VH-VL binders against Laminin subunit gamma-3 (Lamc3). Designs and how they scored, part 8

Target 1, 177 residues: Laminin subunit gamma-3 (Lamc3), of Mus musculus (Mouse) (q9r0b6r508to684)
Amino acid sequence: HIRSDFRHGAGGWQIRSMGVSKRPLQWSQSGLLLGLRGGEELSAPKKFLGDQRLSYGQPVILTLQVPPGGSPPPIQLRLEGAGLALSLRPSSLPSPQDTRQPRRVQLQFLLQETSEEAESPLPTFHFQRLLSNLTALSIWTSGQGPGHSGQVLLCEVQLTSAWPQRELAPPASWVET
Below, E stands for the ipSAE of ESMFold2; O stands for the ipSAE of OpenDDE; V2 stands for 0.75 times the mean of E and O plus 0.25 times the DockQ between their complexes.

## First folded at step 2 (VH-VL; framework fv_siltartoxatug)

Design s03b (from s03 with heavy chain I102F; at its last look DockQ between E and O 0.04; V2 from the best seeds 0.00; counts 0 for: pae E 12.8 > 2, grease 20.9 > 18.9, SAP .497 > .496, placed apart)
Fold by OpenDDE, look of step 2:
Structure s03b (fold): chain C 177 residues (1-177), chain A 121 residues (1-121), chain B 107 residues (1-107)
Amino acid sequence: as target 1 above (177 residues)
Amino acid sequence: QVQLQESGAGLVKPSETLSLTCGVAGGSISSYYLSWIRQPPGKGLEWIGEIYYSGSTSYNPSLKSRVTISVDTSKSQFSLKLSSVTAADTAVYYCARDEYDFLTGYYFDYWGQGTLVTVSS
Amino acid sequence: DIQMTQSPSILSASVGDRVTITCRASQSISSWLAWYQQKPGKAPTLVIYDASSLESGVPSRFSGTESGTEFTLTISSLQPDDFATYYCQQYDSYPWTFGQGTKLEIK
């Protein structure tokens, strides 16, 4: 798998603020600060990009730290590649935890065709093409979320692969030409 | 097209519990903030509270002691309970879903048509 | 709670007029201010969000501005369809709060 744990820096992640809200990327040893207001795009570094077909059907896992009594803002994962773009929504629900202190939650985004953001799902072939040449992977946060009750931090991003090591992975059976 | 629809008893006796449900059709409630807003006849709008699809809630302090909002993702609906109602709770109750379109950059909020709840003996 | 003071409460105007509605927050709310339009018997509809962003499908004659804690909704040239009650709403801090409303009526 490919992972950012933000223990030693932002790791090449970049932020772009959308709308009125503008802010620089804020990193701490605890993670990247996510904006709770204003749309924001966090762009993944190059290590997440390229041929990611081995991650087909596998989850991208975001580990977030949320404030007491809080929840992460609405988040989508956007993929771009081969001239195509797709947005994914979380497929998992955070587990209930003690609301008296900050807690960590995980959001999972399955790398598969989806109809959540389109009238029709992306054809499998096109989705595979997208993954074969992933040029952008970004985390998008909603322009509206919890109030200023605390900070939401992105603590870890993990791209899961069907194979432990890419160099040992056999060619995908669906690859024809 | 996303559509929200409130349902529940339109008449509630004083001291009883108001109970409403919002059904979301044509879309999901997952990853969205879902809210309840009310409007007394001829008056302004009051935010009651919201719930995230994960179950986390935030309530208006003015109503917190009496309000419970819950969500059922499997049924694509969320609910409002308001206990110990009085005449002051007579209002049109709206449910809403917030959405940010990451592609276009537009913010959307989908509202139900609203349902009148009258508190009367 | 953050109080939103909206003015005027009633505004009489004619078709073609330029009108401005003002909303003042009791404290800083950054740009997290929305304007809603509501017609009788209908749910409110979003007109402006983030103080100055025009909602999709809303005519360009609507605009929003901000200066400190003061926010304005402007309709450059009133159309018959614009007569309604307008509300500002802050979503900077819980609880979300609304202005008391401005009824825009035909003169």
Scores: ipSAE 0.022, ipTM 0.654, lowest interface PAE 5.9, mean pLDDT 86
Fold by ESMFold2, look of step 2:
Structure s03b (fold): chain C 177 residues (1-177), chain A 121 residues (1-121), chain B 107 residues (1-107)
Amino acid sequence: as target 1 above (177 residues)
Amino acid sequence: QVQLQESGAGLVKPSETLSLTCGVAGGSISSYYLSWIRQPPGKGLEWIGEIYYSGSTSYNPSLKSRVTISVDTSKSQFSLKLSSVTAADTAVYYCARDEYDFLTGYYFDYWGQGTLVTVSS
Amino acid sequence: DIQMTQSPSILSASVGDRVTITCRASQSISSWLAWYQQKPGKAPTLVIYDASSLESGVPSRFSGTESGTEFTLTISSLQPDDFATYYCQQYDSYPWTFGQGTKLEIK
């Protein structure tokens, strides 16, 4: 997996605004401040980019810290690659009980066509082609509506890749010819 | 219900290495930050360090040159080694973690019982 | 390192009293503070996280507040089970650090 946990710094993440990032991120070891202004996105560092086809069908997982009495803001994961652009909605949302317990919350964005925003006329296998040369991965929020007060922190971003199941590779004591 | 249990020698000679293991029952240790915390008798608490499944560690700078924390996910265990011990290292040693998956070891909802390690010649 | 200074070191009180324990950080730590209760011979137990959020199973007589770098733990009506040592802990920046403790004793 490829991961940013922000315990040691902003991890190369940048605020992007109107094509240019001038504003520094607000950061603590508890996370990045997710209170973005209109037109701003959090852009991922290069380790999340490039050929990420092993992540097809796997989640991108965001861990958020939500203040007491708050809930996560609406969040989109935006991807660019191979001349294509996509926006994804969360494939799972925290339950009402979890948002009433203002602790850390995980959002998952499954990297496949079922997570795309609707009405996207794209070429055949577009998602997999995008992932073959991912040039941008960004987190966008609508800012804050009246119900999203206090500071929401992004505590971790994980890009999941498919692996062989660990227990399917038994020890071998023989040599095959 | 997740349960943590410290084990290891309770008596260590000065200049030797203190070695402890924490077993985690009732859940996987994957996706958690796992911490060691100590308390000298009659004194306060000191965070020693933490480890994540990937092997990533963070240590208290006051101990960093002497501390190694490691993880064995196949055994659901993580360990502490503290080298070159002195009487000042006599303490109850706790292993600890948060209750939630994919969280950092920011604060500690689950603690082991603690094990006293005495450094004495 | 962020220094956490608790006051008082020892607090004597009677059952039914309202008591307040204070913890001050040497720099801003936002709301990233926890309170622990520890009884003799036992591990600490979490009481408050994120400065003011009550841990599950903790009685509602416990509460936490913050103002700038000052954090308070309040017990609104002290019960016999509440006599213990209390520690604050910051988790804004490494290393995680604890206050020196406040021993709450029966008067």
Scores: ipSAE 0.007, ipTM 0.504, lowest interface PAE 12.8, mean pLDDT 79
ESMFold2 (binder alone), look of step 2: mean pLDDT 90; pTM 0.927

Design s03c (from s03 with heavy chain L103F; at its last look DockQ between E and O 0.05; V2 from the best seeds 0.00; counts 0 for: pae E 12.3 > 2, grease 21 > 18.9, placed apart)
Fold by ESMFold2, look of step 2:
Structure s03c (fold): chain C 177 residues (1-177), chain A 121 residues (1-121), chain B 107 residues (1-107)
Amino acid sequence: as target 1 above (177 residues)
Amino acid sequence: QVQLQESGAGLVKPSETLSLTCGVAGGSISSYYLSWIRQPPGKGLEWIGEIYYSGSTSYNPSLKSRVTISVDTSKSQFSLKLSSVTAADTAVYYCARDEYDIFTGYYFDYWGQGTLVTVSS
Amino acid sequence: DIQMTQSPSILSASVGDRVTITCRASQSISSWLAWYQQKPGKAPTLVIYDASSLESGVPSRFSGTESGTEFTLTISSLQPDDFATYYCQQYDSYPWTFGQGTKLEIK
């Protein structure tokens, strides 16, 4: 698993915007403040990038902290790699519960073609090709204006790997190390 | 209760640098943003910029080329420098606090009393 | 930059009146809007945050509502202490911006 939990800082995450100087992220002991302006996205550090083929068919999991009575904002996950770009929608809905408990909400983005928002005119297996050389992984909200939520924290980002959790022997050849 | 107080010269010559200090008393400056906001006489409010305790800054793009905000943690003190001033920079200057805790947002819950800075020959 | 447009610029009213001040954002800002009261020679003071939440110590005659990009401050029964200038401020996106103000005067 590749993880950012933000308890001790921004974890190498940065605001990215075309033609605009980077501005500092706001963070707290509970997480990274989501207060993106229009045209901005929250870009992942190098540890999430490169060859991530072991994550194909696995989720990227975002843990958010929302105010009591709130709901998660509309979020998309943008991937770039191998000359391709894709946007993903969440592959699962939040569990119906009292917003007082749990205060945290998870969004899952399955790294698979079924999670894409665009029509799929791309070549067969384009998702796996993109993951062979991931050059960007970023978070943004879909909308028509400047950033959408200054009151929500991003508490954790986890990129799930197919690395065997229960194996006591060397990994199978399909699982890279 | 946290107290904010602006200080500095009240008269600045054109083309010189406006320099102000905000002292913070009655609390820690850690975990907070501090903003500088100005108000020309009889006019509205303009956000100049902010600084976090760590030294990270954000500036209004309209002023960015002339503005520097800094922090001195040993004195619990923030400063504003605005270079190359003109008569248009005559205003009451406020420092104001905002929290980085998501439940309190980015609004300004504590303000200094303000200090008038006049730019004239 | 998000432009915040207040109306009216000047509002004349009598003690006991119900008054409404409007602020319109040039883009969606969700609920990230505050209202401030400012009396002559003094700093602004926070009245409403998050569009509708009343700041501690503010009288209950003040309220805020929102609809789309339009935000409203209401004073249900105007008191002598309420004559002041009111500003809205958005905190959705940098730079933080204020409305031009509404001066509430004795009729």
Scores: ipSAE 0.007, ipTM 0.469, lowest interface PAE 12.3, mean pLDDT 77
Fold by OpenDDE, look of step 2:
Structure s03c (fold): chain C 177 residues (1-177), chain A 121 residues (1-121), chain B 107 residues (1-107)
Amino acid sequence: as target 1 above (177 residues)
Amino acid sequence: QVQLQESGAGLVKPSETLSLTCGVAGGSISSYYLSWIRQPPGKGLEWIGEIYYSGSTSYNPSLKSRVTISVDTSKSQFSLKLSSVTAADTAVYYCARDEYDIFTGYYFDYWGQGTLVTVSS
Amino acid sequence: DIQMTQSPSILSASVGDRVTITCRASQSISSWLAWYQQKPGKAPTLVIYDASSLESGVPSRFSGTESGTEFTLTISSLQPDDFATYYCQQYDSYPWTFGQGTKLEIK
């Protein structure tokens, strides 16, 4: 798998603020600060890009630190490749809330066709094409979230692969050229 | 098209518990903030509270001790319970779902039609 | 809690008039202010969000401005469909709070 743990820096992640909220990327050893207001796009570094077909059906896992009594803002995962774009929503539910102290939660985004952002799901063939040449992977936060009760941090991003090591992975059986 | 619909008893006796459910059709409740708002007849709007699809809640302090909001993602619905009701709790109750379209930059809020709950003996 | 003071409570105007409704927050709410329109027997509908952003589908005669803690909703030329009750709402901090409302009625 491919991972960013933000222990030693932003790791090549970039931020673009949208709407009213404008801010630079803020990093600490605890993670990247996510905006609770205004739309934001966090763009993944190159190590997440390229041929990611081995991650088909596998989850992208975001680990977030949520303030006491808080919740992460709505988050979508945006994939772009081969001239196509797709948005994914979380497929998992975070653990129960601890209202007394910050907690870590995980959001999982399954890399598969979805109809959440479109009238119809992306055809499998096109989704595979997208993954074969992933040119952008980004985390998008909504323009509205919980009040200023604390900070939400992105602590880790993990792209899961069906194979432990890419260099040892055989070609996908569905690849027909 | 996303549609919200409130359901529950329209008449509740004093000291009993008001119970409403909001069904969300034509869309998901996942990754959205879901809220309850009420409006006494002829009066303004009061925010009751909200819940995230994960179960995290935030309540109006004025009602916190009596309010419970829950979510059932499998049924695409969320609920409101208000205990120890009095005549002051008579109102039209609305459920709503907030949405910000990151790509278009538009903010959307989907409201139910509202349901009148009357507290009377 | 953040108090939203809305004025006037009642506003009588004629079709074609330019009208302004004001909402003042008891403290800074940045730009996290929305305006809702509500007609009798109906749920509120969003008109303006983020103080000055026009909701999709809302006529361009509606506009919102902000100055410090003061916010305004302006209708440049009233249409028959615009007569309703309007509410401001802050969503900067919990609990979210509304103004008292302004009933815009025909003169």
Scores: ipSAE 0.015, ipTM 0.598, lowest interface PAE 8.2, mean pLDDT 85
ESMFold2 (binder alone), look of step 2: mean pLDDT 90; pTM 0.934

Design s03d (from s03 with light chain S31D; at its last look DockQ between E and O 0.06; V2 from the best seeds 0.00; counts 0 for: pae E 12.5 > 2, grease 20.3 > 18.9, placed apart)
Fold by ESMFold2, look of step 2:
Structure s03d (fold): chain C 177 residues (1-177), chain A 121 residues (1-121), chain B 107 residues (1-107)
Amino acid sequence: as target 1 above (177 residues)
Amino acid sequence: QVQLQESGAGLVKPSETLSLTCGVAGGSISSYYLSWIRQPPGKGLEWIGEIYYSGSTSYNPSLKSRVTISVDTSKSQFSLKLSSVTAADTAVYYCARDEYDILTGYYFDYWGQGTLVTVSS
Amino acid sequence: DIQMTQSPSILSASVGDRVTITCRASQSISDWLAWYQQKPGKAPTLVIYDASSLESGVPSRFSGTESGTEFTLTISSLQPDDFATYYCQQYDSYPWTFGQGTKLEIK
């Protein structure tokens, strides 16, 4: 697995903006502040990029700290690679009881065609081609994040890797439904 | 300056229910977790559980079957009830505020003075 | 539950000594660890949070470090006011748990 837990800094994560302004991330040992403005995304550092084909059919897991009585904001995971671009929706509803801490929730983004935001006529094996040379992985929120006063922290990002063993099932065959 | 003060009966008979109240002054209980923590004489500290202003609770699994924590927002008070007590429940009981901020973790920055509860016939 | 194990249980030291107290977690807790000082008959008071951050008003002779699951509290030059019992506490996972305590006494 490839992980950012922000223990010793922002871990190379940056705000990527459609505009010119590059504002600093607010960071603590507990996480990054998810107070994204319109047109902003959190962009992952190089360790998440490159050849990530072993993560096909596996989740990207975001661990969030949510204020009491709140819920995680709507989040998309955006991928770019091999000349392709995709957006993913969460694979399951978040639950505080899926972690050891009631104030923490996890969002899972399965790296599979079934998680894409919308169907599209793309080249055969497009998801796996994208993962062969991943050039961007970013987190975007819609409409719920106030500026710097956002209430949600991103505490951990994990890119899950399948173990290279003979019993590894082909990704396409296990997700057909 | 937030101030916490425990109150309640200092003697409780075995098998009965221990009941304590924590009053909060000099600050709001909104946006904070409020915890009960106990310390048997001469021993270490044990977290009992917490409650948020909204009424959401989390309890130590070792005590969950016997503990209830509640909040009365109109009085800025929260309470602890521990049922079916034994001599092992004799301890100093503290109420404490969990530090909660978007940039920090969850540790106890304000503690009450503590109140000794003795379980005896 | 995450078990927090402190050592030593009792530490005898003199004014001016450099002392260290160790706390070990039974699993990874990142840096989500606090240290408390407790005087007899008093409630605990926060000394260190997030493993190494000094609470406001605490003397700079106190410091905290971490390595893996092992955490240390160091007092660089012991003062009379520092003789107390010290507890670590993890806040990575419920239930929040404390170490059993280290009594720092004058010898």
Scores: ipSAE 0.006, ipTM 0.474, lowest interface PAE 12.5, mean pLDDT 78
Fold by OpenDDE, look of step 2:
Structure s03d (fold): chain C 177 residues (1-177), chain A 121 residues (1-121), chain B 107 residues (1-107)
Amino acid sequence: as target 1 above (177 residues)
Amino acid sequence: QVQLQESGAGLVKPSETLSLTCGVAGGSISSYYLSWIRQPPGKGLEWIGEIYYSGSTSYNPSLKSRVTISVDTSKSQFSLKLSSVTAADTAVYYCARDEYDILTGYYFDYWGQGTLVTVSS
Amino acid sequence: DIQMTQSPSILSASVGDRVTITCRASQSISDWLAWYQQKPGKAPTLVIYDASSLESGVPSRFSGTESGTEFTLTISSLQPDDFATYYCQQYDSYPWTFGQGTKLEIK
């Protein structure tokens, strides 16, 4: 697995505001502050990029801290590689918060061919190509969640791999050469 | 303790390029936004621009066409270039590093002592 | 750009006085507002951030408030060390912009 836990800094993550509010990246050992206003893009550092074919079908897991009664803002993952781009929505949404205490929730994004921006799923071959040369991984948020109270923190990002990175996975059937 | 220090020529001729460097000691520039601010003598503050340690920049539109900010993480420094200078660019130039701790809620800004750059023939 | 209108430009006061400096933003900036203190020949130092948060090490006689697009810096009881020029600054939207400054001088 490849992981950012933000214990020792922002770890190379970069922020770009897409709304009127253009704020600097805000960090603590508890995580990165997600956008409170407008849309934002958080770009993953290089360790998440490159050949990520071993993560095919595996989840990217975002661990968030949400305030009491709050929920994560709408979040998408954007993948870029091999001249292709794809946006993923969470495979499952956390259950509504039923507590007066802050809680940590996990959003899982399954790395598969489905795209919210495409009328049809990306062919498997092309998606594999994308993963073979992942040049960008970014978290896109639309801003503050429906809770409208408190702050949402990104506490951890984990790219899951089916195999240890030191081990070679069996060649996929799509591999030409 | 983090310390920033500006360096560069204090005198620049009109139409030439102002060049300054900010050295960061006692800390890192990695994962931080690094900024340049200037202040003409006896006047207010003007934000010039900033750069993230990865190289992403944002400039004041009023200066964008003439400004270039760069970063060298290996040297723990970042630089400012301002081309086609005029007397209006005479100012004390400050470099700064911003930091915000969500846990404590504290916001920190580390400034250099500033360096005067005079544009004169 | 977001314009920050600061007032007054000059404020004369005495030690022990309560003083207020105002800054108005041309549009909503939420609470992304900072106050800086600057003494002659020195770099600005942060006093208040996020409109009302006191920077570490800053005396409690300093405070900040917000109401819509209007922001205030208040010094409850002026001390000799407080005479300086103060600037507000918004960091809601690029480019960051400053007020024109308020020179707080001895009456």
Scores: ipSAE 0.023, ipTM 0.596, lowest interface PAE 7.2, mean pLDDT 85
ESMFold2 (binder alone), look of step 2: mean pLDDT 90; pTM 0.931

## First folded at step 4 (VH-VL)

Design q01 (from p05 with heavy chain I103L; framework fv_ponezumab)
Fold by ESMFold2-Fast, scan of step 4:
Structure q01 (fold): chain C 177 residues (1-177), chain A 123 residues (1-123), chain B 112 residues (1-112)
Amino acid sequence: as target 1 above (177 residues)
Amino acid sequence: QVQLVQSGAEVKKPGASVKVSCKASGYTFTDYYIHWVRQAPGQGLEWMGRINPNSGGTKYAPRLQDRVTMTRDTSTSTVYMELSSLRSEDTAVYYCAREDYDLLTGYYGMDVWGQGTTVTVSS
Amino acid sequence: DVVMTQSPLSLPVTLGQPASISCKSSQSLVYSDGNTYLNWFQQRPGQSPRRLIYEVSNRDSGVPDRFSGSGSGTDFTLKISRVEAEDVGVYYCMQGTHWPYTFGQGTRLEIK
């Protein structure tokens, strides 16, 4: 799997608007403060890009630290590749819990056309083509920053890969000499 | 700026109920717990409970849980504390206070307090 | 409930002299996350409480560096290096580690 755990820094993640790096990230050893303003996206470093076809049908998992009694903002994942772009919704949302301390939650984004936020999802072939040369993977959210509304720590991002199945041996052939 | 503004003084008879309001401004109301703390004349501070304005979830001090109710109205950014079956020993100044959390630096606790509401219970 | 015991309860201090307030808890205030949720509040006459110190030793914004907090486990101290006239008031320690939250009895600081 491909991971960013932010233990030693921002790990190459950048806030961008229209592809241009904008403002510096706020970081601690616990993660990145995900306080995105309108039009901003948090863009993944190169290790998440390129040929990611082994991730088809597998999740991108975001581990977030939410405030006590909080829940994650409406986060979406944007993918670009092979001249195509799409946005994905999380497969489920954790419920808020009244805790004394911040808690960790996970958002999972299935890399399938059925997860797309679109009236006309991409056909499977085009989705897989996009994954064959991923040029951008970005996190964005609706709402306003700054303010604690919608602010969470991004603690980990995992791009999950399926292991290829072992190829079966070819059938035996009869050879008479 | 960040402020908590409470309702005015109340005078009540024993056995009555009182409902104190605390209106928040200058921050996102649903992001922060609100605590209620009271202080009898010449006495120390007593924690009464807290509410999560996002969920409406509450946690009360055991001594008061049978009589205290905390609610909120997100449309007006207001928290309410209602205390029923009033006794003379409930005479106190009642404070609301915000519990803040800074995600980068950690948990802080009660950082902003209202001005207080005097409740007098007399026969 | 966790009992918070302050001493002294009455603290007359000559202007310009140091002052020290002790706060002891009936149980350790170290939470399972390793943090110690002990706060100190100041209440000036006729005013709402104001947080001075959070998590044992961290001064709140705008609090003069004359104020310092220290301690660990069950034994905590608030120190004022040089008392000024504006420091008159009641000081409270508070624990946020155990439910319910509890305050000390308060220490009244007076200029003598």
Scores: ipSAE 0.270, ipTM 0.673, lowest interface PAE 3.4, mean pLDDT 85

Design q07 (from p05 with heavy chain E99W; framework fv_ponezumab)
Fold by ESMFold2-Fast, scan of step 4:
Structure q07 (fold): chain C 177 residues (1-177), chain A 123 residues (1-123), chain B 112 residues (1-112)
Amino acid sequence: as target 1 above (177 residues)
Amino acid sequence: QVQLVQSGAEVKKPGASVKVSCKASGYTFTDYYIHWVRQAPGQGLEWMGRINPNSGGTKYAPRLQDRVTMTRDTSTSTVYMELSSLRSEDTAVYYCARWDYDILTGYYGMDVWGQGTTVTVSS
Amino acid sequence: DVVMTQSPLSLPVTLGQPASISCKSSQSLVYSDGNTYLNWFQQRPGQSPRRLIYEVSNRDSGVPDRFSGSGSGTDFTLKISRVEAEDVGVYYCMQGTHWPYTFGQGTRLEIK
């Protein structure tokens, strides 16, 4: 899998506006502050880019820490590649929960066409073309979230691959003869 | 900048209800819980409960749960605490306090307090 | 409910000398995230409480460095290295680890 866990800093992620890096990121041991203003996107480092066809049908998982009583803002994942672009919404959004403590939540973005064709931004053929040469993967918000939305930490980003080479066990039949 | 301003002193008879207000200013009202703490004359602090101004959700101290109600009005950035079936033992100064939170540091606790509202229950 | 026990209840101190207040909880205040949610408050005569310390040892903004907090688990201490006249008041510990939140009974600091 391809991961950013922010243990040692921003890990190459950048805030961009109109394609230009703009503001320094704020970081702590718990994660990266996800406070995006209008027109800003949080852009992934190159390790998330390139040929990502093995991730077709697999999730991009964002782990967020929200403050007490808070919930994440409406987050979207923007993908660009092969001259194409689309935005994905998470499979579900957690509701604000009345707690005395901060909590961690996960957002999953499936890298596939939505089941409703009228709402899908791209046909399968075009989506596969986009994934064959991913040039940008960015996090952005489509609006204001509930209270504490400006104080959300991005704790981890995982791009899941089907059958990654590093996870394959050697065949049991491979013996020295 | 950040402040909580409470309503004025109240004198009530046993069995009555009292409703105290707490108006917030200088910050985003829905971003912080508001807690209520009371202090009887010459006694210590007693936590009464809290409200989430974002959701309206509440949690009350078990001893007071059947008599206390907390509400908010987001249009006026005001929290209310109503205590019913008043007894002489409810004579106290009632405080509202903001529960702050800094997600980068994990810092939180009651950081800003109202000036207090004296409620006297006497026959 | 978690019981918070302070000692002493009355603390007469000579001006300029150190003072120490103990706070003991009936159960551990270490939360599942590894943090300990113990706070200290000061209440000067006729005033609202003011937070001095959060999470055992962290001083709030504007709190003089003569105030320090320490401890772990169930045993906590607030220390004033050199008591000043303005330090007169009642000091409370408070736990935010277990619901409902509870305060100690208070320690009255008096100048002797």
Scores: ipSAE 0.050, ipTM 0.597, lowest interface PAE 6.1, mean pLDDT 82

